# Ledger of designs, part 35: VHH binders against UPF0284 protein YN1551_0030

Target 1, 347 residues: UPF0284 protein YN1551_0030, of Saccharolobus islandicus (c3nj62)
Amino acid sequence: MIKEYYGAETFILNKDFAYILVIGTTDVSLIPGLTIAGATPELTHFTPAADAEYVLLGKCKSINTIPVSPTGIPTPALLTRASLSFINPLKIVVNAGSRILPKIPYIDLQGEPGKDIRKQALSMEKVNNIMENSIKLGEELSNEYELIMIGESIPAGTTTAMATLLALGYDAMDKVSSASPDNPKELKRKVVEEALRNLPTDSLQRLAKVSDPVLLGVAGTSLGFKGKILLAGGTQMTAAAAIINEFDKNKLKDITIGTTKWIVEDKFADMLSLAKQVGVKVLASMLDLSISAYEGIRAYEKGYVKEGVGAGGSAIMALVRGVSNNTLVRKIDELYSELVGSNNLHI
Below, E stands for the ipSAE of ESMFold2; O stands for the ipSAE of OpenDDE; V2 stands for 0.75 times the mean of E and O plus 0.25 times the DockQ between their complexes.

## First folded at step 14 (VHH; framework vhh_7z1x_3)

Design z03 (from y03 with P108Y; at its last look DockQ between E and O 0.82; V2 from the best seeds 0.00; counts 0 for: pae E 2.6 > 2)
Fold by ESMFold2, look of step 14:
Structure z03 (fold): chain B 347 residues (1-347), chain A 122 residues (1-122)
Amino acid sequence: as target 1 above (347 residues)
Amino acid sequence: QVQLVETGGGLVQPGGSLRLSCTASGFTFDDYAMNWVRQAPGKGLEWLSGITYSGGSTYYVDSVKGRFTISRDNAKNTLYLQMNSLQPDDTAVYFCARETYWRDTGKYFDYWGQGTQVTVSS
């Protein structure tokens, strides 16, 4: 139920761990597209807060329902909550730079929301704040844990991930995934090509120009942590691993990306090529959602969403503890049925 | 490559019915959730109804519940909207839209048809 790539091993994962959810926003998510009444690009700014609230509370406070598509395709936070319900790890929300703050306790890295990467994503002051405070967080977690799992929530984060990987010299054009089944590569390519014009020479200054607060927060927490790390995410986590490698090449031996099958099998992206270039190990959850009673859940099998909020890593953590595919899907369906019972799943 | 073509609009009297069709090409139709959206004269876009990729679940805005029925025929790559008990405020251009997931760009729909005009007047 878990596929291993590049020497990844599951035996390190059956230990107590903390789940760290790093949230933030980027104005890249506001770059124009058509929206429906009541659903605007600005609503993407609520997604990280809503995801964090849902994972911790089982309900959202920043919006009336969970983040969901018009036909009921839910945020991956639902998958994460279902998987973690069998483990109940300590859950820590980390604000790297979200425009909308979650209405739950969180650790603040004193960053800022990412601005449009075509101009300048973050000030150097805020980059330094994120890095220093996230490294400190990782160091403090080392006193209590031998293993952490780090997830992310940041709309448009695959676009900033592609920009980050390219700015650090990796062959990443057109290789990042999308929450859409057929991946809107043309828009991503245009935005990233413009962002890469006139890059600074210094690598940290490049990150300030084109990255996002969440990638920096994930990377800094990892750099500070002394134990084993599961980076729970998709192609965005190859960008995080690339940042980590830039500052401590020996750190990657302790890092594994835990993702979903929909990421590694996506023929419109190339997650495994990115991981190989960076030198990071990968585990993929083979969780089969086709047995779900709900089409909104089964849509993941069609390539919707694919990953986020630690869904793949959380499933991996449950699977290594002996939770079966059927049991996970039953729990997912239970949580989903509670949302359908609300009778109007609109954002 | 992706194409969505709406047909079936026209002029009807209040209380009348119309059936809209949307023919899809250039993609695997039954992999995608589909939606109807309308735009009344001088107004913004209004989401009306959505249907899952298999047709197993349907969703409606309150103002059309009980009057409009969304359906699809995946063998024919066609989406439908049956509109009954039409009222003058249903006058709009009606669009077929392919659902995407908003996380990348903030939009729910990545491809649209050109629209078909529905006019309800006495």
Scores: ipSAE 0.472, ipTM 0.821, lowest interface PAE 2.6, mean pLDDT 89
Fold by OpenDDE, look of step 14:
Structure z03 (fold): chain B 347 residues (1-347), chain A 122 residues (1-122)
Amino acid sequence: as target 1 above (347 residues)
Amino acid sequence: QVQLVETGGGLVQPGGSLRLSCTASGFTFDDYAMNWVRQAPGKGLEWLSGITYSGGSTYYVDSVKGRFTISRDNAKNTLYLQMNSLQPDDTAVYFCARETYWRDTGKYFDYWGQGTQVTVSS
């Protein structure tokens, strides 16, 4: 139920681990799009907080609506919570820079929300804060754990990931994933091209200009952690791996990306090629949601959402521990039922 | 290129009925949830109804429940909206829209048609 790429191995994943969810926002998510009544792009600033709250509590506090699309497609946090329910690891929420703070305990990296990458995403001061504090966090985690899994929640993070990869010299144009069956390639391209204009020569300054706080937080945490790391995500985590590689060329030997089959099978992206370019190993969960009782969940098989909040990595962690596909889907269905039964489906 | 074309709009008396159609091209229609949205004069966009990729589930805003019915024919790449018991307040431009995940993109829809005018008047 797990596919291995570039020499990835699963045997190390049976160890006790901590789940680290790095959250933040980028104003790239505010770029205009079509919304429904009552919904605006600004609502995306609540997404990281809501995801974090849901993973820890099974409900959201920062928003009154359920994190579900108009036709019932849920946040990947649902998959994450379902998978982790079989393991119950330590879960730590790390705020790298969120405009909306979660109403749960969290660690603050003393960063800031990412701004529009077409201008300047982050100040150098805040970049340094994020990196320094996340490295320290990684070091501290090493005192207790030999393995950590890191997830992320940041809307429009695939766009900043693409910009980051390109800024670091990788061939990443039009190769990142999205939460829709096909990528909004034209819009992303335009934004990223503009962001890459007048790029500074210094690597850290490049990151400050076009990256986001979550990528930096993930990278810093990884750099500080002495043990094995599963980066739970797709192209965003590939970008994080690229950042890690920029700081420590030998660090990727201890890092594996855990993602979903929907990411690796995405016809409109090329995550595996990017991973190869970066030099990072990849595991993909072959979780099959086609047997779900709910249309909104089965939509994942059509290419909706694909990843987020560590969904792929979490599934991998459950599967390597003997949880069957059917059992996992039953749990997902159960949690979904609870979610839609408690709140209005629509914003 | 993704294209959505709405048809079926027009002038109707209160209590009347219309059936809107949306023809999709340029993408795999049965991979996408589809929605109807309208915009009345001087008002913002209002979501009306959604249907899953297979047509197995449908959703409605309260104001149109019992009056409007969304359906789709995947073999014809067509979305439908049957509107009954139309009222003057239903006067608007009606759009079909392809669904995306708003948490990633900051939007619920990535493509929509040019719209079709529906006018309910005596």
Scores: ipSAE 0.562, ipTM 0.836, lowest interface PAE 0.9, mean pLDDT 91
ESMFold2 (binder alone), look of step 14: mean pLDDT 87; pTM 0.874

Design z04 (from y03 with P108H; at its last look DockQ between E and O 0.71; V2 from the best seeds 0.60)
Fold by ESMFold2, look of step 14:
Structure z04 (fold): chain B 347 residues (1-347), chain A 122 residues (1-122)
Amino acid sequence: as target 1 above (347 residues)
Amino acid sequence: QVQLVETGGGLVQPGGSLRLSCTASGFTFDDYAMNWVRQAPGKGLEWLSGITYSGGSTYYVDSVKGRFTISRDNAKNTLYLQMNSLQPDDTAVYFCARETYWRDTGKHFDYWGQGTQVTVSS
């Protein structure tokens, strides 16, 4: 139920852990945007807050339901909550720079929302704040845990991940994933090529120009943490690993990316090439959603969404503890059925 | 190349019916949820209806529920919208749209047809 790449091992995951969800927004998610009347409210800005609220509370406060597509394809936060329900780890929300703040407790890194990377994503002041505060968070977590799992929620984060990897010298053009079955590579390439014009020489200055607050928060928390780390995400986590490697080459030995099969099997991306270049181990959940009663859930098998909010990593953590595919899907369907009883599920 | 081509628009009297078709090519049609969106003169885009990749579930905005029926024939790569009880407020250009997931780019739809004009005159 778990595939291992580059020497990754699952037995190290049978430890008590904290789940760290780093959230933020980037204005790259607005390039170009099509907001339409009659659909749910614009979810780009609200998605990180809503995801965090849903994972922690089982409901959203920032919107009247969970983030869901016009045809009922739900946020991966639903998968994460289902998987974590069998483990019940400590869950910590970390605000790296979200335009909409979640209505739950969170740790603030004193960052800012990412701006358009074609101009300048973050000020150096805010980059320094994110890095200093996230490193301190990682150090504090080391006092209580030998293992943490770090997830992300940031719309358009695959575009900023490609920019980040390229700015750090990796062969990443056209290799990041998409939440669509087909990857909109031309749009991503155009934005990133413009962003990479006239890069500064200094690594932190490059990241300030083209990265996002969430990648920095994930990287800084990892740099500060002294134990084993499961980076729960897709191709964005290869960018986080690249940042970590830039500032501490010894750190990657303690890091594994935990992702989904839909990321690893994506024909329009190359997660494993990115991980190999960076030198980071990978585990993939082979969770089979085809047996779900709901088409919105089964759409993941068609390549919608693929990953986010720690869905792959949380599934891996449940599977390692003996939770079966059938049991996970029953829980996923249970959570989804609660939504179909809501007046706000359908657009 | 992804292409979506709407047909079946035209002029119709209030209370009449019209059936729109959208022929898809250049991608695996049954991997995608599909939608209908309209734009009335001088107005923004309005989502009307969506259908899952298999056709097993359908969704409608309240203003058209009971009057419009979305369907698909995956063997023919064709999406349909049956429009009954048409009223002057239904006058618009109607677009077939392929669903994407908004977290990637902020868009609900990544490819659109050229649109077909529907005019309901009293």
Scores: ipSAE 0.582, ipTM 0.866, lowest interface PAE 1.9, mean pLDDT 89
Fold by OpenDDE, look of step 14:
Structure z04 (fold): chain B 347 residues (1-347), chain A 122 residues (1-122)
Amino acid sequence: as target 1 above (347 residues)
Amino acid sequence: QVQLVETGGGLVQPGGSLRLSCTASGFTFDDYAMNWVRQAPGKGLEWLSGITYSGGSTYYVDSVKGRFTISRDNAKNTLYLQMNSLQPDDTAVYFCARETYWRDTGKHFDYWGQGTQVTVSS
């Protein structure tokens, strides 16, 4: 139920681990699109907080509506919570830079929300804060754990990931994932092309200009952690791996990306190629949601969402511990039924 | 390239009925949830109804429940909206829209048609 790429191995994943969810926002998510009454781009600023709250509490506090699309497609946090329910690891929410703070306990990296990458995403001061504090966090986690899994929640993070990878010299144009079955390639391309204009020569300054706080938080945490790391995500985590590689060329030997089959099989992206370029190993969960009782869940098989909040990595962690696909889907369905029971879809 | 074309709009008396159609091209229709949205004069966009990729589930805003019915024919790449018991307040431009995951893009839809005018008047 797990596919291995580039020499990835699963045997190390049976150890006790901590789940680290790095959250933040980027104003890239505010770039104009079609919105409807009651829905504005600004709502994306609530997404990281809501995801974190849901993973920890099974409910959201920062928003009154369930994190479900008009036709019932849920946040990937649902998958994450379902998978982790079989393991119940330590869960830590890390705020790298969120405009909306979660109403739960969290660790603050003293960063800031990412701004429009076409201008300047982050100040150097805040970049340094994020990196220094996240490295320290990683070091502290090493005192207790030999394995951690890191997830992320940041809307429009695939766009900043693309910009980051390109800024670091990788061939990443039009190769990143999307939460839609079809990538909005033209829009992302335009934004990223503009962002990449007049790049500074220094790598850290490049990151300050075109990255986001979550990528930096993930990278810093990884750099500080002495044990094995599962980066739970797709192209965003690939970008994080690229950042890690920029700081420590030997660190990736201890890092594996855990993602979903929907990411690796995405015909509109090329995550595996990017991973190869970066030099990071990849595991993909073969979680099959086609047997779900709910259309909104089965929509994942059509290419909706694909990843987020550590969904792929979490599934991998459950699967390697003997949880069957059927059992996992039953749990997902159970949690979904509870989530939509209030009948307050996000429109 | 993705294209959505709405048809079926027109002038109708209060209490009358219309059936809108939306023909999709340029993408795999049965991979996407589809929605109807309208915009009345001087008002913002209003979501009306959504249907899953397979047509197995449908959703409605309260104001149109019992009057409007969304359906789709995936073999014909067509979305439908049956509108019954039309009222003057239903006067608007009606759009079909392809759904996307809002948490990533900051929007609920990535493509929509040019719209079709529906006017309900005596």
Scores: ipSAE 0.529, ipTM 0.816, lowest interface PAE 1.0, mean pLDDT 91
ESMFold2 (binder alone), look of step 14: mean pLDDT 87; pTM 0.874

Design z05 (from y03 with P108M; at its last look DockQ between E and O 0.76; V2 from the best seeds 0.67)
Fold by ESMFold2, look of step 14:
Structure z05 (fold): chain B 347 residues (1-347), chain A 122 residues (1-122)
Amino acid sequence: as target 1 above (347 residues)
Amino acid sequence: QVQLVETGGGLVQPGGSLRLSCTASGFTFDDYAMNWVRQAPGKGLEWLSGITYSGGSTYYVDSVKGRFTISRDNAKNTLYLQMNSLQPDDTAVYFCARETYWRDTGKMFDYWGQGTQVTVSS
């Protein structure tokens, strides 16, 4: 039910852990925009707050339902909540820079929403705030935990991840994933090529120009934490690992990426190439959603969404603890059925 | 190369019917949810209807519920919109749109047809 790559092993995961969800937004999600009234801008900027609220509360406060596509394909936060319901870890929401703040308690890194990377993503002041405060958070967590799992929610985060990896010298062009069954590589390439013009020499200045607040928050928390880390996400987490490696070459021995099969098997991306270049281990959940009663859930098997909000890592944590595929899907369907009763289309 | 081509538009009297078709090529049609969107003169884009990749579930905006029916034939790589009880305010260019997931780029739809004109007048 779990595939291991590059020496990753599951025995370190059967420990008490905290789940850390880092949220933020980037204006890259607005490039290029075709706005249909009520559809795209609200979901783009509200998604991180809504995801965080759903994971913690089982309902959203920032929007009337959960983030969902016109044809009923739900946010991966639903998968995360289902998996974590069997474990009930401490859950901490970390705001690295979201335009819409969640209506739940969170730790504030004193960052800002990412701007257009073709110009300048973040000010150096805000980069320093994110890094200093996230490192402190990681250090504080070390007093209570030997293991943490870190997830992310940031729309357009694969584009900023590609820019980040390239800015740090990795062969990442066209290798990041997409939340669509296809991959809009041409759009991502154009934006990233422009962003990489006139790149500063200093690593932190490069990140300020082309990265995003969530990657910095994930990296800083990891740099400060002294135990084992499961980075729960897809190709964005290879970018986080690259940032970590830039500032502490020996840190990656304690880090594993936990992702989904849809990420590692994606023919339009190359998660495993990115992970190998960075030197980070990978675990992949083989959770099979084809047995779900709901087409919106089964769409994941077609390559929609693929990952987010720690869905793969959460599934791995449940599977390691003996929760079966059938049991996970039954819980997923239970949570989805509540959406059917709450009007699941808000375009 | 992804292509979506709409046909079936035209002039129709109030109360009449039209059936729009959208032929798809350059991708695995059965992997994608599909949608219809329209743009009336001088107005923004309005989402009308969506259908899952298998065709098993359909969704409609309230204003067309009961009058429009979305369907698909995956063997023919074709999406349809049956439009009944047409009224003058249904006059618009109608677009076939392939659903993406907004997490990547902020877009709900990544590919569009060039549209087909529907005009409802007496």
Scores: ipSAE 0.638, ipTM 0.878, lowest interface PAE 1.6, mean pLDDT 90
Fold by OpenDDE, look of step 14:
Structure z05 (fold): chain B 347 residues (1-347), chain A 122 residues (1-122)
Amino acid sequence: as target 1 above (347 residues)
Amino acid sequence: QVQLVETGGGLVQPGGSLRLSCTASGFTFDDYAMNWVRQAPGKGLEWLSGITYSGGSTYYVDSVKGRFTISRDNAKNTLYLQMNSLQPDDTAVYFCARETYWRDTGKMFDYWGQGTQVTVSS
């Protein structure tokens, strides 16, 4: 139920681990799109907090209900919570820079929300804070754990990921994933092209220009951690791996990306090629949601959402521990039923 | 390229009925949830109804429940909105929209039709 790429191995994943969710926002998510009344781009600022709260509490505090698409497609946090429920690892929420803070315990990296990458995403001061503090966090985690899994929640993070990869010299244009089934590219391309104009020569300054706080937080945490790392995500985590590689060219030997089949099978993106370029190993969960009782869950098989909040990595962690696909789907359905039963649909 | 074309709008008396159609092209229709949205004069966009990719589930805003029915024919790449018991307040431009996951892009929908005018007047 797990596919291995580029020499990835699963045997190391059967250890106690901590789940680290790095959250933040980028104003790239505020770039005008097609919305409806009551669903403005500003709502994305609540997404990281809501995801974090839901993973830890099973409910949201920052918003009334966990957002669901008009036709019932839930956040990947639901998948994450379902998978992790079989393991119950230590869960730590790390704020790299969120405009809306979660109403739960969290570690603050003393960063800031990312701004529009067409201008300047982050100040150098805040970049240094994020990196320094996340590295320290990674070091501290090493005192207790030999394995950590890092997830992320940041809307529009695929756009900043693409910009980051390109800024670091990788061929990433139009290759990153999207939460849309066919991965619309035009607007993202335009934003990234503009962001890449007049890049500084220094790598860190480039990151300050076009990256986001979450990528930096993930990278810093990884750099500080001495053990094995599962980066739970798709192209965003590939970008994080690229950042890691920029700082320590030998670090990726201890890092594996854990993602979903929907990411690796995405015909409109090329995550595996990007991973190869970066030099990072990849595991993909073959979680099959087609047997779900709910249309909103089965929509994942049609290409909706694909990843987020460590969904793929979490599934992998459950699967390597003997949890069956059917069992996972039953749990997902259970949690989903609770969500819809409480009228938690967001429109 | 993705294209959505609405038809079926027009002038109708209060209490009357209309059936809107939206023909999709340029993508795999049955992979996407579809929605109807309207915009009345001087008002913002209002979501009306959504239907899953298979048509197995439908959703409605309260104001149209019992009056409007969304459906789709995946073999014909067509979305429908049956509107009954129309009222003057239903006067608007009606759009079909392809659903996307707003948490990633900040969008609820990624593609829209040009819209079709519906006018309810005596």
Scores: ipSAE 0.650, ipTM 0.862, lowest interface PAE 0.9, mean pLDDT 92
ESMFold2 (binder alone), look of step 14: mean pLDDT 86; pTM 0.871

Design z06 (from y03 with K107T; at its last look DockQ between E and O 0.45; V2 from the best seeds 0.54)
Fold by ESMFold2, look of step 14:
Structure z06 (fold): chain B 347 residues (1-347), chain A 122 residues (1-122)
Amino acid sequence: as target 1 above (347 residues)
Amino acid sequence: QVQLVETGGGLVQPGGSLRLSCTASGFTFDDYAMNWVRQAPGKGLEWLSGITYSGGSTYYVDSVKGRFTISRDNAKNTLYLQMNSLQPDDTAVYFCARETYWRDTGTPFDYWGQGTQVTVSS
């Protein structure tokens, strides 16, 4: 149910842990699209706040619904909440720079929303705030925990992650497939190519130009934390690991990426090759959603949503504690049925 | 290459009907949820209706419920919108859109047709 890569082991995960959800927004999420009224309104800017609210409360406050596609494919936060319901860890929301703030308690890193990476993502002042405050958070968590799991919510964060990996010298450009004009992956590549023109020579200045507040918050928290870390995500957490490696090469020995099968099986993104380049271990949840009663959940098997909000890592944490695939899917379906009843979705 | 081509638009009197078609090519059609979106003159895009990849579930914005019916024929790679009881406010360019998840692209749709004009007037 869990696949191990590059020496990753599940034994390190059998400890009490805190779940740290880092949220933010980037203007990169606005580049490819036009505003579309009526198609699950407020999806881009409100998703991080809504995800955080849902994971903590089981309902959203910032919007009347949870983030959901026009045809009923829910945010991976639903998967995260289902998995974590069997563990009930301490959950901490960290605002690295979100345009919409969640209506729940959170730790503020005093960052800012990421701007267009083709120009400049973050000011150096805000980068320094994020790094200093997240490192301190990691240090404080070390007083209580030997293990943390860190998730992310930031729409378009895979684009900033690719820009980050390339800016740090990793071979990431050919990991974005393009076989067709106007393919969204081709648009992602064009944005990244523009962002990489005339990079500063200093590593932190490069990150200020092309990264995002969430990657910096994840990296800083990890740099400050003295125990074992499960980075719950895909390409974005590979980019976070690359940032961590840039500033403390010895830190990666304590870091494992926990992700989903849909991430590791995506041959075009080839996250495993990127993780190997960075030198970070990987675990993948092999959770099988094909047995769900709901088409909106089964759609995950087609790759509609591959990862987010710590879904893969949360599933891994439940699985190592003996929760079966069937039990996880039953809980996911239970939560989804509550959603469709409250949002007038048709299944 | 991914292509979506809308047909069936035109001029219609108030109270009339039109059936829009969207022919898809360059991808596995039944792997994707599909949607209809419109843009009235001088206004932004408005989502109207969506249908799951199998056709098992349909979704509508309130303003078109009971008047519009979305359907798909996966064997013919074709999406449809049956539009009844058309009103002048329905005048717009109508687009077929392929659904994607907003976390990857920042928008819920990744490919669009060129649109077909629907004009409702006396």
Scores: ipSAE 0.577, ipTM 0.850, lowest interface PAE 1.8, mean pLDDT 88
Fold by OpenDDE, look of step 14:
Structure z06 (fold): chain B 347 residues (1-347), chain A 122 residues (1-122)
Amino acid sequence: as target 1 above (347 residues)
Amino acid sequence: QVQLVETGGGLVQPGGSLRLSCTASGFTFDDYAMNWVRQAPGKGLEWLSGITYSGGSTYYVDSVKGRFTISRDNAKNTLYLQMNSLQPDDTAVYFCARETYWRDTGTPFDYWGQGTQVTVSS
């Protein structure tokens, strides 16, 4: 139920781990695409907080609506919560820079929300804060854990990931994933091309210009942590790995990306090629949601969402511990039923 | 390229009926949930109805329940909205919209048509 790429290995069974969810926002999510009048991209500001709250509480506090599409497609946080329910690890929410703060306990990296990468995403001061504090966090986690799993929640993070990878010299144009089945790429391309103009020579300054607080928080935490790391995500975590590699060329030997089959099988992206370029190993959960009782869940098999909030990594953690696909889907269905019971859909 | 084209709008008397169609091209239609939304003069966007990729489930806003019916023919790449018992306050431009996950864009729709005018008047 797990595919291995580039020498990836299954993590130790029953090894205690902490789940670290790094949250933040980037104003790239506010860039309008083809939208109908009345739509508000500002709603993306609530996504990280809502995801974090749901993972910890099973409900959202920052929004009154269910993080479910009009036809019932849920946030990947549902998958994460379902998978982690079989393990019940320590869960820590880390705020790298969110415009909307979650209404739960969280660790603050003293960063800031990312701004439009076509201008300047982050100040150097805040970049330094994120890196310094996340590294310290990683170090502290090493005192208690030999393994951590890091997830992320940041809308438009695939765009900043692409910009980050390109800024670091990787061939990443049009290779990142999206939450849509066929991944419209034109807008991302334009934004990233403009962002890459007049890049500074210094790597950290490049990151300040075109990255986002979550990528930096993930990278810093990883750099500080002394044990094994599962980066739970797709192309965003590949970008994080690239950042890590920039700072420590030997660190990736302790890092593996855990993602979903929907990411690695996405014909409109090329996550595996990116991972190969970066030099990071990959595990993919072969979680099969086609047997779900709910069409909103089965929509994942059509290419909706694909990843987020550590969904792939969480599934891997459950599967390696003996949880069957059927059992996992039953739990997902159970939680889904509870989630949609309030009838507050996201519109 | 993705295209959505709405048809079937027009002028109808109160209590009348219309059937809207939306023809999709440029993507795999049966992979996507589809929706109908409308915009009345001076008002914002209003979601009306959604249908899953397979057509197995449908959703409606309360104001149109029992009057409007969404359906799709995946073999024809077409979305439908049967509107019965039309009222003057149903006057609006009606759009079909392809559904996406809102984490990327802040909106549940990534593509929509040019719209078709529906006018309900005596």
Scores: ipSAE 0.566, ipTM 0.837, lowest interface PAE 1.0, mean pLDDT 92
ESMFold2 (binder alone), look of step 14: mean pLDDT 86; pTM 0.864

